# VH-VL binders against o27280, part 108

Target 1, 266 residues: o27280
Amino acid sequence: MDSMNVPEVLEIKRIVEESESVKTFIFSWDFRREVRPGQFVMVWDFRDEKPMSVSLIDPVRSEIGISIRRVGEFTDRVHGLSEGDLLGIRGPYGRGFELMGRDILLVGGGIGMAPLAALADEATARGMRVDALVAARTADELLFLDRLEAAGVNISTCTDDGSCGFKGFAHERLLTLEENHDMAAVCGPEPMMFQVMRILDERDVPAQLSLERYMKCAVGICGQCCLDDTGFRVCAEGPVFWSQELSRVREFGRYRRDPAGRRVPW
Key: E = the ipSAE of ESMFold2; O = the ipSAE of OpenDDE; V2 = 0.75 times the mean of E and O plus 0.25 times the DockQ between their complexes.

## First folded at step 3 (VH-VL)

Design u23 (framework fv_libevitug; at its last look DockQ between E and O 0.01; V2 from the best seeds 0.00; counts 0 for: pae E 17.6 > 2, placed apart)
Fold by ESMFold2-Fast, scan of step 3:
Structure u23 (fold): chain C 266 residues (1-266), chain A 121 residues (1-121), chain B 110 residues (1-110)
Amino acid sequence: as target 1 above (266 residues)
Amino acid sequence: QVQLQQSGPGLVKPSQTLSLTCAISGDSVSSNSAAWNWIRQSPSRGLEWLGRTYYRSKWYNDYAVSVKSRITINPDTSKNQFSLQLNSVTPEDTAVYYCARGSYYDAFDIWGQGTLVTVSS
Amino acid sequence: QSVLTQPPSASGTPGQRVTISCSGSSSNIGSYYVYWYQQLPGTAPKLLIYSNNQRPSGVPDRFSGSKSGTSASLAITGLQAEDEADYYCAAWDDSLSGPVFGGGTKLTVL
């Protein structure tokens, strides 16, 4: 039996409060089952399951972490759990990030910093120079700054309201950063990722972008994981895509899908 | 093939309302992947986007700041067309008016033939 | 006072390479795709280049676009008499929340 299709019941070893609305849940993990930054797992609370990106991969301590933002009934229930409580974890699923060169730019918005924090750990362990642009609406929504600093990452911040760092959007801040990079990885709201991708394409920096919104295909929900024009399925082809692949997708950065599958502006 | 066909008067007196219609063939005015635009061209202002109407679960309109107080752009789903109404015209509104389809990426990929509107007494 | 700046005129002889520049800011060209439109005398504008450097079906490969930072360029190689036209760049602008056009460049084939 393929264990990736059956949830494993794991004990919550530690909980880290990242912000008022975000917690990281840490579990012991047997690394005979490989996990890569950019992959996701299905988290099962014995009522519902939801896809969550892996935000910590620590083979030395034999731990993985998943960071969860409070946005609805499922995440409210999970946020109510304590160390010692149990969750089901199925996976990992999806294509992870690929690392190349010696110099990487990470661009993350809000909870999108979660998979990029795991990537930062791997990149620094490989001896890469890591620059991170961390974006959020307000200062209290900036995530993982202490963890990135501890890893030796060069951090730039921006907030829409100017409460921390550059006042403005991620793409505006990126235009003020003139350092060349061998590659980039981007995760955050789709409009942000679209604008960042365009700038990186013009700079001839190969970029990988993570589309976590559509991961419901992992549980067999057709249509919600499909991208316009290309027929990409996030769970099968993603969630990580190269910018050259996303540039052909008419939906990317312009529309999302509501629960009925209708196009809705971002 | 998508085509846009314009109709409306070419002469309007100052203070009156300018009204133009754009008939669509080969596409639907309620297409979720299109926006329906009015763009004008004059020697003094060059190419100037005036506004658009588009369907995304409901109808939306966006208007250029320069004309926002005087402009209405309305779809007509029964006739598969959309219209421009510009109130209180002045000689500065003299221009060639184009309707255009904005594609998903906001490119104006299909244009109407243009209508010269002269505002004079 | 156009938001995107183009030279008002350009000229060349048949067979020559001509480039037309378009300059903007971080709120438009720096953040968004650039589009180019060709307007032949007495006709509506026609989409010539989209997404910085892509050609619609039917546009000859001697037309090409490029973008660097807050500026864009249209290049025409092997210039022909039929290329005599007005050329306009365009991009979405964040501050105006809508598309903006350059002032246009009148290309004369000498």
Scores: ipSAE 0.000, ipTM 0.389, lowest interface PAE 18.3, mean pLDDT 82
Fold by OpenDDE, second read of step 4:
Structure u23 (fold): chain C 266 residues (1-266), chain A 121 residues (1-121), chain B 110 residues (1-110)
Amino acid sequence: as target 1 above (266 residues)
Amino acid sequence: QVQLQQSGPGLVKPSQTLSLTCAISGDSVSSNSAAWNWIRQSPSRGLEWLGRTYYRSKWYNDYAVSVKSRITINPDTSKNQFSLQLNSVTPEDTAVYYCARGSYYDAFDIWGQGTLVTVSS
Amino acid sequence: QSVLTQPPSASGTPGQRVTISCSGSSSNIGSYYVYWYQQLPGTAPKLLIYSNNQRPSGVPDRFSGSKSGTSASLAITGLQAEDEADYYCAAWDDSLSGPVFGGGTKLTVL
């Protein structure tokens, strides 16, 4: 078995069209390498490498899924691949989600639903009650609805344009929901997560949030994904953080650093 | 809330086919997070996994090598159940047969009540 | 002739700590999660431990699992009369391409 830091060349077993811009690539996985929802892998197309969240974990089939949104050159290339084609996968890396309690709230935006979908599978399998607030810009960008429904998840949707569900943002929809949960898991645009976290904190709901940063090494060495003030490395201490941890992170919801290390607003 | 109810004959003659059914309540046979298994137990062979059926966009079956040539496990979505068919039985197939749900974490977390099947002339 | 090896019997007095061992190989315990099942007399097996050391809902914390190398262990603290049962370890096996069980351990509470 290769080192976890060496990409394993894997064949794309299946491709699932999730939306116009999102595909899930399914690979055979050796589960001697344990993987948790919330962890990520580095995907290598033999030209470039990008971190991607695991969106499917299937111990029965010995498969994992990686959902990728088409947003640039790398993802364009990957989206051009077919079943049977090869990708390099190394990992998994990072801290995944921790499940606690009986009732869990998932709040996801866009591709942020990827790790949450995996978490939903585990949570429901454990007999937890799962509510999911699924947000997107438009109805056609809502992800994993059928999958979540099939798993027994109670779904609430919201879209920016009102094309499906609540018209507005995730935090606005959340404000309309009075029920509390034992914990929440959040993943999506950072401004969304910031607002959602505030609401959850006010409600005393323990929350875990998955951050996205530019990652290069994925092993906590290069420092590219370091968060200001704390020195947290998203690839090592994260990407999943507790709200209490993020409360110490000044940049959270405000800015991030680009590959050159410069501050860029969200 | 999830329950498995087994049914089928407890006596089968040698060379005949053993047939059992497992009805599922509180879950779906086509669940994306479960596998449906048959396991048997005997004093001579202990607990022995026989095979499973499960749905992941399509149906799959895995069978134990020891019975692969003789076993068929079929889902029935219309009745939300799955069945075991074991052909050409011998006295060595005498056992208590269990259906069981394989969970997300790959454990048998729900079991049927068991069915003693005796192979005798 | 079970793939996983367990002691055929174990015993303890109420309140005592009892440990049941499960020995396998690199093709099973050495590579995959270990599961434990409790089987009371005349009943179907019940999941006791999954993923080496995780307890399903309803299983008391006096039950614990551990794994090291190619061996696993079930520990029962504060032994109670109701714990008298057969205990089986299980794991996926690469060579057989399916789950395998231990031969079972009959636990007697004296």
Scores: ipSAE 0.282, ipTM 0.728, lowest interface PAE 1.3, mean pLDDT 93
Fold by ESMFold2, look of step 5:
Structure u23 (fold): chain C 266 residues (1-266), chain A 121 residues (1-121), chain B 110 residues (1-110)
Amino acid sequence: as target 1 above (266 residues)
Amino acid sequence: QVQLQQSGPGLVKPSQTLSLTCAISGDSVSSNSAAWNWIRQSPSRGLEWLGRTYYRSKWYNDYAVSVKSRITINPDTSKNQFSLQLNSVTPEDTAVYYCARGSYYDAFDIWGQGTLVTVSS
Amino acid sequence: QSVLTQPPSASGTPGQRVTISCSGSSSNIGSYYVYWYQQLPGTAPKLLIYSNNQRPSGVPDRFSGSKSGTSASLAITGLQAEDEADYYCAAWDDSLSGPVFGGGTKLTVL
């Protein structure tokens, strides 16, 4: 926890159970500072602190939503909380998605749909046509389908086991979709994002991809979120990067680093 | 059902250490859904939270600012209990001391019977 | 004295509605859940209301809690002789870095 960045303690206003393993925690939020889809917050449970994607940005109701997948000790503790319990939030941080053109493709895998759901809301509010490819291992893990449908998003699904929609990986389903988009936004497991990026590059579709790396300060001073070869700081120059920027990064899609800086496979 | 049973001396001399123990029945001191608190009450200052201990992957302690330099709360998993030590007591530490179970959101839903501790020469 | 202010006493007759107020600030009640405790003479406090307005098992529905801004209220309808007790509000406070209790209200049933 950095001396210059103190979390604001907020009451959990509502909890939405998105799946067996994913919950969205909704807080009152003062929107004097703009929040962009693709930015992240640091969530503090008074013991540990982790970066989490913003999935709901609702200035009219003065609400922000943060979607959290249960994957370990920290997220298990947070999932055990109830409405009215407290969490620390600091942020938002990082560079968000930039919207361009009239037709956007969203490609989300698992929890990666969280920032894309927020982007879909903004894009539809601007009058853009939004197509979303929502991917998961099983039907039970497909996220935000009702919300996207209510917003007027054209949804395609794929599941690894074929329980809903196309049976296979997101990049395989993408090959069967329309190719006439002005831009794409991609978020999910890094191997999936690498394969999707290759297809979009071949189609000459400008793409933005959201990366995840270990973070401590979240404002670019500690160096813990740097990418190999370029020195890009995910918390400052990202987490959202253009595909052209990522084409210069050797580690992308190949490996990751733990908090101690050691290479580990995906 | 869950019960808390307190023990310890009711008379302590000034400058000495106040020491109390709270035994837990029907729950575990290492429960991942509970925190174990000490709270005291006197006629002049009312109810005052002193601190807590709890287990979430490892042990944590939180102490009230007013006593932070003098207080220690220790769990004992083998005896399923937790203790209070308050150093360098003065007559202002005279109170009824309670142990209490708390939830994540600080609802004190189970209380011990209370122990009157008098600090006097 | 306490950062949570309660009236020192309240009274009512059987069957009447009584409210007990608890006034705080944005650093406590305005940001955190409110709890209420009932303390009968010679006994430990008992949780009466949690999370602003929730009743534990065994608490009669004539007890209710509410919160507005930086203030909270405990309401007792159909007042009964057994309700004669001390009542305390509580909430987390940022400046004290922990739970804080109100000074207490002695309720007398006339």
Scores: ipSAE 0.000, ipTM 0.398, lowest interface PAE 17.6, mean pLDDT 85
ESMFold2 (binder alone), look of step 5: mean pLDDT 93; pTM 0.953
OpenDDE, look of step 5: ipSAE 0.024; ipTM 0.485

Design u24 (framework fv_libevitug)
Fold by ESMFold2-Fast, scan of step 3:
Structure u24 (fold): chain C 266 residues (1-266), chain A 121 residues (1-121), chain B 110 residues (1-110)
Amino acid sequence: as target 1 above (266 residues)
Amino acid sequence: QVQLQQSGPGLVKPSQTLSLTCAISGDSVSSNSAAWNWIRQSPSRGLEWLGRTYYRSKWYNDYAVSVKSRITINPDTSKNQFSLQLNSVTPEDTAVYYCARETYYDSFDYWGQGTLVTVSS
Amino acid sequence: QSVLTQPPSASGTPGQRVTISCSGSSSNIGSYYVYWYQQLPGTAPKLLIYSNNQRPSGVPDRFSGSKSGTSASLAITGLQAEDEADYYCQSYDSSLSGVVFGGGTKLTVL
């Protein structure tokens, strides 16, 4: 059998503007195909294909949502689309978050809040207590606050500039929060996730971290989405990893790759 | 499964219009998961993509910058085919012309047999 | 004047490994998938590799693709006489808003 995956061409049913730079694109979805928080899809605009995390999973309305931040040519084109326009979607891919215990802490930075918003919905539906630390550079870049509040999530915010909530970084805010949790889920820039992981490890809180990368790749291909130290690929074996798995990755939180493949500090 | 069959003249005079047709079997020209391309090959330029037509709620065309002012690619849903018109041809347009199906990932998975077009007076 | 650079020729003997390189820039291979095509004399090109390293049904395991940074490679292991053909890489280029091909490599099986 041909192992090539075929995108489904889906109509954009609804667009939600989350911020000046982030939109959520909502599609009808056949829930005979399982999709879990933390999984991603490949979004195809008939020229280029990029991985995007699933940010809404709504079996009642038969909808999924994909949140996209405007950061380059592909995302600029997609942001120019309207309700009724078409996109190719293939997947879902990757392993999703696992839920355990009664209490969960979500720590999201910027667009990293997208997969965590879907997780918050599942956790609250399971009767878990959910605390979310939502971090951004400025108040206007805090994402999903209304959705989290509607789901019954206990929200703490921090901004680098102090325009909303605690003034400082996510890990600095986390140090002022003394409440213990059965598990945590973390998604955002790798330096933020590394600092948060260290604190959670010291507190003996098992954490799952989602490595979101806006790289051109497909499930099963090696290259930019590969974690060099361990040899596993984010798009195939991730994007969600337990903290004990990531503690063995030398590049996590310290280095990234530029377009030429050179190792550079964050 | 999918077959592309080309037809058109092999000889065209300079300044005239080159016209080729590609008939599709095993797929629909209006398939929303495919695009229909013209690609040419010459010893001097190698493989050169010329453009494509595709249906996504409406018809779209994309053309290579090098030919954009002279090229038209048109679908015909009733005959399940698409065509190439290239205006004001010169000897530099002498090439083997291929039609090709493109699916996701911009891959050309099925090609027509090719048509040698010679532009000479 | 190919946007993607391939060696014009490559050669090997039966059973040998041969590799064909394809070099580009950040506007093409660095950002987009790479495809490989095999062209036998007198025939249309045939898709060999898609999405950097995937094989269509019917393509033998001895053909493989890889991509690193702005370069890609096609590897052929266990070289056979019937592999003698022209090989072309292909990507998309954002600065040209179009599909681009390599200049082609003529593989000779000695």
Scores: ipSAE 0.005, ipTM 0.405, lowest interface PAE 17.4, mean pLDDT 83
Fold by OpenDDE, second read of step 4:
Structure u24 (fold): chain C 266 residues (1-266), chain A 121 residues (1-121), chain B 110 residues (1-110)
Amino acid sequence: as target 1 above (266 residues)
Amino acid sequence: QVQLQQSGPGLVKPSQTLSLTCAISGDSVSSNSAAWNWIRQSPSRGLEWLGRTYYRSKWYNDYAVSVKSRITINPDTSKNQFSLQLNSVTPEDTAVYYCARETYYDSFDYWGQGTLVTVSS
Amino acid sequence: QSVLTQPPSASGTPGQRVTISCSGSSSNIGSYYVYWYQQLPGTAPKLLIYSNNQRPSGVPDRFSGSKSGTSASLAITGLQAEDEADYYCQSYDSSLSGVVFGGGTKLTVL
């Protein structure tokens, strides 16, 4: 376990360009170390460290993938890397998704599809029926469509501008879908997740949602990712939460804390 | 129930160090749900945040850029208090100084009584 | 030279509605919550509004806050004599990495 907290220097085995702003970095992985969809790793570029969700789990090829969106200095540096370059990886950390039932609904927005893609692979491998609502601002930001299709996932797309699929937000599209599922997994912008959760709760569909917060230690010590009032640590008790748990979290869908610890509204 | 009691000299000579203490009752200086701040008020500068100290598994300090080079805020867990030290004071540092508790929603809900500190020869 | 801009004074008669504005920028009000404080003469500031429009316990509902874009406003309805005080807006500024205050507004009840 002590070794778990030390970054392992791994070679980038392969890079997949998912979109203009998203790349998946693939690493060799020793699957004696358990990893679950929804868990995250800390990625270290020898200057800074950031939490990233695992987006690919391939025990056959002994590989994991981490999808990273270019959004800042750290990710800019990482996106500049090539196959054969090195990154530090420590983890995995956090609570991953649980699968139950026969029919599962995935609702993902933007890069939030990363952990859901991994979950989709597992679910389909288990013989589950998987419906995925994939949302993005525009068609070119929709992620993992080919991968999901190849896995046998039933895909519904949603774009803010209507460039692909349903024109509108994910929760709006969800309202047009009448079918219920045994469970749902949700990941994306928190306002989206908040609305989706409400709908799922009304439909009595058990739902798990993956939150994003500023994480520093990833081991539940520093408290930087604590959710107000509840004391939930996103890195320890999450990042995957049940809807019932999030119902207790006042800040959910309302505000977050920036790296300085200040509250910022959504 | 939370009370902040300030103490310290009200007169400081130029180039000397301004020192104030804020004693906390009804809460802990090492509370994980609070931060402890110093704020000053003057006619010329209005309300000005100086800095804070807070405990989140370890101690942190944030200081205003305007005083960062001269300011130290220290907690004292044994006495449940925190202090302000401002070095190399000038007449521009003349103000009423307040200690204040910062809540988890980043507001100042409890204040000390204020201490007028005059920098004069 | 306060980072947040307030009118230096405001006035009203008992029973009137008074509004106090607070103007900032994208680095503060535009991105962060706004707080309001009431300061009676000779006393420390008192928290009046937090998180743009939330009232702490004990604050009358005649006090309300709002925020739009890079500006915030404090509204006082049913103005009372006891409301005569200085009012300050407060936020956080990312460019300064610190808490920022408005210059304050002296409210006179005529």
Scores: ipSAE 0.032, ipTM 0.592, lowest interface PAE 3.4, mean pLDDT 92

Design u3 (framework fv_libevitug)
Fold by ESMFold2-Fast, scan of step 3:
Structure u3 (fold): chain C 266 residues (1-266), chain A 123 residues (1-123), chain B 110 residues (1-110)
Amino acid sequence: as target 1 above (266 residues)
Amino acid sequence: QVQLQQSGPGLVKPSQTLSLTCAISGDSVSSNSAAWNWIRQSPSRGLEWLGRTYYRSKWYNDYAVSVKSRITINPDTSKNQFSLQLNSVTPEDTAVYYCARGEDSYYYYMDVWGQGTLVTVSS
Amino acid sequence: QSVLTQPPSASGTPGQRVTISCSGSSSNIGSNYVYWYQQLPGTAPKLLIYGNNQRPSGVPDRFSGSKSGTSASLAITGLQAEDEADYYCQSYDSSLSGYVFGGGTKLTVL
């Protein structure tokens, strides 16, 4: 019997308010079910089920954390919960990030910093040098800066409005940063990831990119999880892809899917 | 079926370089789902992982901290093999040396092992 | 010196259940999968259990693994004479960025 396909009802042990719109929900976790940075779980509020990236992996405390942004009805209900309340969790699902070499660049936008924060913890625990470029529209939307700093990560920030760090977009800031890294991991809005990937490709830095938009389908059967040209199913083969895999996908950075599954320009 | 075949001298003098080769059949040394490991085994130290080489868009090497200053592991894509060089050997380097294929994407285990080579470091 | 701790020996009689323990820390077993290898005399180790509790094809179902906190165990039910071997646990240590092994357990079938 595969316990990953059955939701386990877990108690919310702690809630961390990361920003006005983002909370991290922390649960006890049995690490006989391994979970790695870049993987996601299905969160069930007993009415609806949605995929959420794992943002904290703490085997010392036997805890995982799931960071959730308020964007609609489901997330509004979950944000209304308190410590001691119950949620269903099943998973983990998907391919996580791989760590290679001795130094890594993380490039995160908004809530995309959530899976990268978990990756930063693992990379620093492995003794890797970690440089993080944390990007958001405004200073209030920069996430996990205190946690990254506590882990010894070298942090650069940028905001579109200039309210913290470099004024501009992530790819503009990246052009001013050191070019040498053994690998990179990128998660955030798809237009940001596309521009960042192009720069990393020009620098011959292998990059892994997490495609959040397709995490709505946990088992890879949904048609929306299929990428053109390759036939990749994000829930089964992603959400994390190497840049060379995404270079074959015409949809990446150009098109998104509406609720009906239709291609619309980004 | 993947198989690993080891070759190299079984006797090395103290202060010299220990050199072993592992030939791969049934898989590519540049497979992006594999890592290529060297492990040694002695009665005093047991099983000890020495390092690995693997290809993910470019080549990476990881080495155990205990041997990092003396060890080099190199792939050879033209011959579909990988090698171990361990410099400045001492009698404490006497061991059976194994090459092994590992998975390092989701798991960290060695599923295919070479036959082993006893290396004796003695004058 | 082994990073993971195993008892140096274990024994049982045919048909019995035998358990071999493996103890580590938060940086290895506490945060990573555990693997088990069987080594018959004069041969290379063979993968017996991966991912804490999964068996490769060809491994009998009487071998099973489990993990709790920073410890793991290998259980052998219906012990048979051919199970006499050395058994090694292995994990990955996040702080060392490398594979770590137990000291090995010599299983004797009485």
Scores: ipSAE 0.005, ipTM 0.466, lowest interface PAE 13.9, mean pLDDT 84
Fold by OpenDDE, second read of step 4:
Structure u3 (fold): chain C 266 residues (1-266), chain A 123 residues (1-123), chain B 110 residues (1-110)
Amino acid sequence: as target 1 above (266 residues)
Amino acid sequence: QVQLQQSGPGLVKPSQTLSLTCAISGDSVSSNSAAWNWIRQSPSRGLEWLGRTYYRSKWYNDYAVSVKSRITINPDTSKNQFSLQLNSVTPEDTAVYYCARGEDSYYYYMDVWGQGTLVTVSS
Amino acid sequence: QSVLTQPPSASGTPGQRVTISCSGSSSNIGSNYVYWYQQLPGTAPKLLIYGNNQRPSGVPDRFSGSKSGTSASLAITGLQAEDEADYYCQSYDSSLSGYVFGGGTKLTVL
């Protein structure tokens, strides 16, 4: 096994309160181990392990950030941690985003903005024009707005309740935006991504989408994250996929496998 | 145990259609864990992937951009084989053509190759 | 002109360690597994390494692969006369939705 598969025990350097339900945990990172936006790490709290997207990549400060939404027992425990506490981190894993062109569109929903925030930093650093459609249920759930603004990202917000920006869903807001981009990166609830992908395809905009599936091993062995028909492993061949690849994934936007392996609709 | 046997003419005239067949033994052309590829090799272009056909609840085809407008790869389940058709050939299409089995479910490699067929495009 | 870049030639004496590099981009090696093939004269390519560093059955442990960023490397330790062949790296390019090869490296055992 590769040394990258052994969890490294790291001290939480800083914690950023992103929202009521989201915290970013910052760690010192040895960048001899490369990490790309869109990749994920396995976070181990010495009791359980979960995949989390990298939301901050800072080679200057030698830091990475992992944004975690409080959604269950594991994340409850992690959210109870303080600066100076320890976590096990192994990775990074998976295929990250690729940047191409001059103009990029980011479409993110909820915690899906985590990997896109990292991508935004890279894109702007490369001198790309970045437009970001940031969606959430409510205004207080919109993530990384200040960070994105500071990076020079052009932000459009969308909330289900209309508390900030466009009232409605991300794909509905996207329909009102007629400008095309050289590439799009999408991450969020799968129903959102499905609709966004459809629109982007109709507009002939190359798109990359980051999928979420139940992951156990993260190394393509256990098969828990396999996509039906194709056999794609989200942890190995993904989590970032091109729209052309996802067009062949029947379950995309329709259903997923729960931890027990049952098909559950979105 | 899996073997691929190629057949087809080694000489094609310009503007005509290059046609090759690859017979499969020890596996099924409709295997849901395999992809069936055509690759060619020439001194000028090196190894070049042309395309593949594979079955995942339905048939899919992927073609290289360089030949997409001229290429067709068809499976034949009745004969357990797949074919290559390349239209409007030019001398630039002169190469040794290989069929190969790929793993599509986990890795994108080609682990079983045909014996190769030299196809010369000449008037 | 190949999507992946390899040195055109490499050489070594029996018993030596030789390495063959393969350079790509974020859309291929940077995002996908790397594979290596050995091609003996007059034969079809043979899969040598898959998944960056995995060896198929029958491939000696003298052969090893590694990947870092957008580059990959094939290492051959204890070089033998029968190792004289052409070696090709291969990956999948997500933007092209297709397989991509290196230009090949001719390895000569002196």
Scores: ipSAE 0.000, ipTM 0.476, lowest interface PAE 14.9, mean pLDDT 92

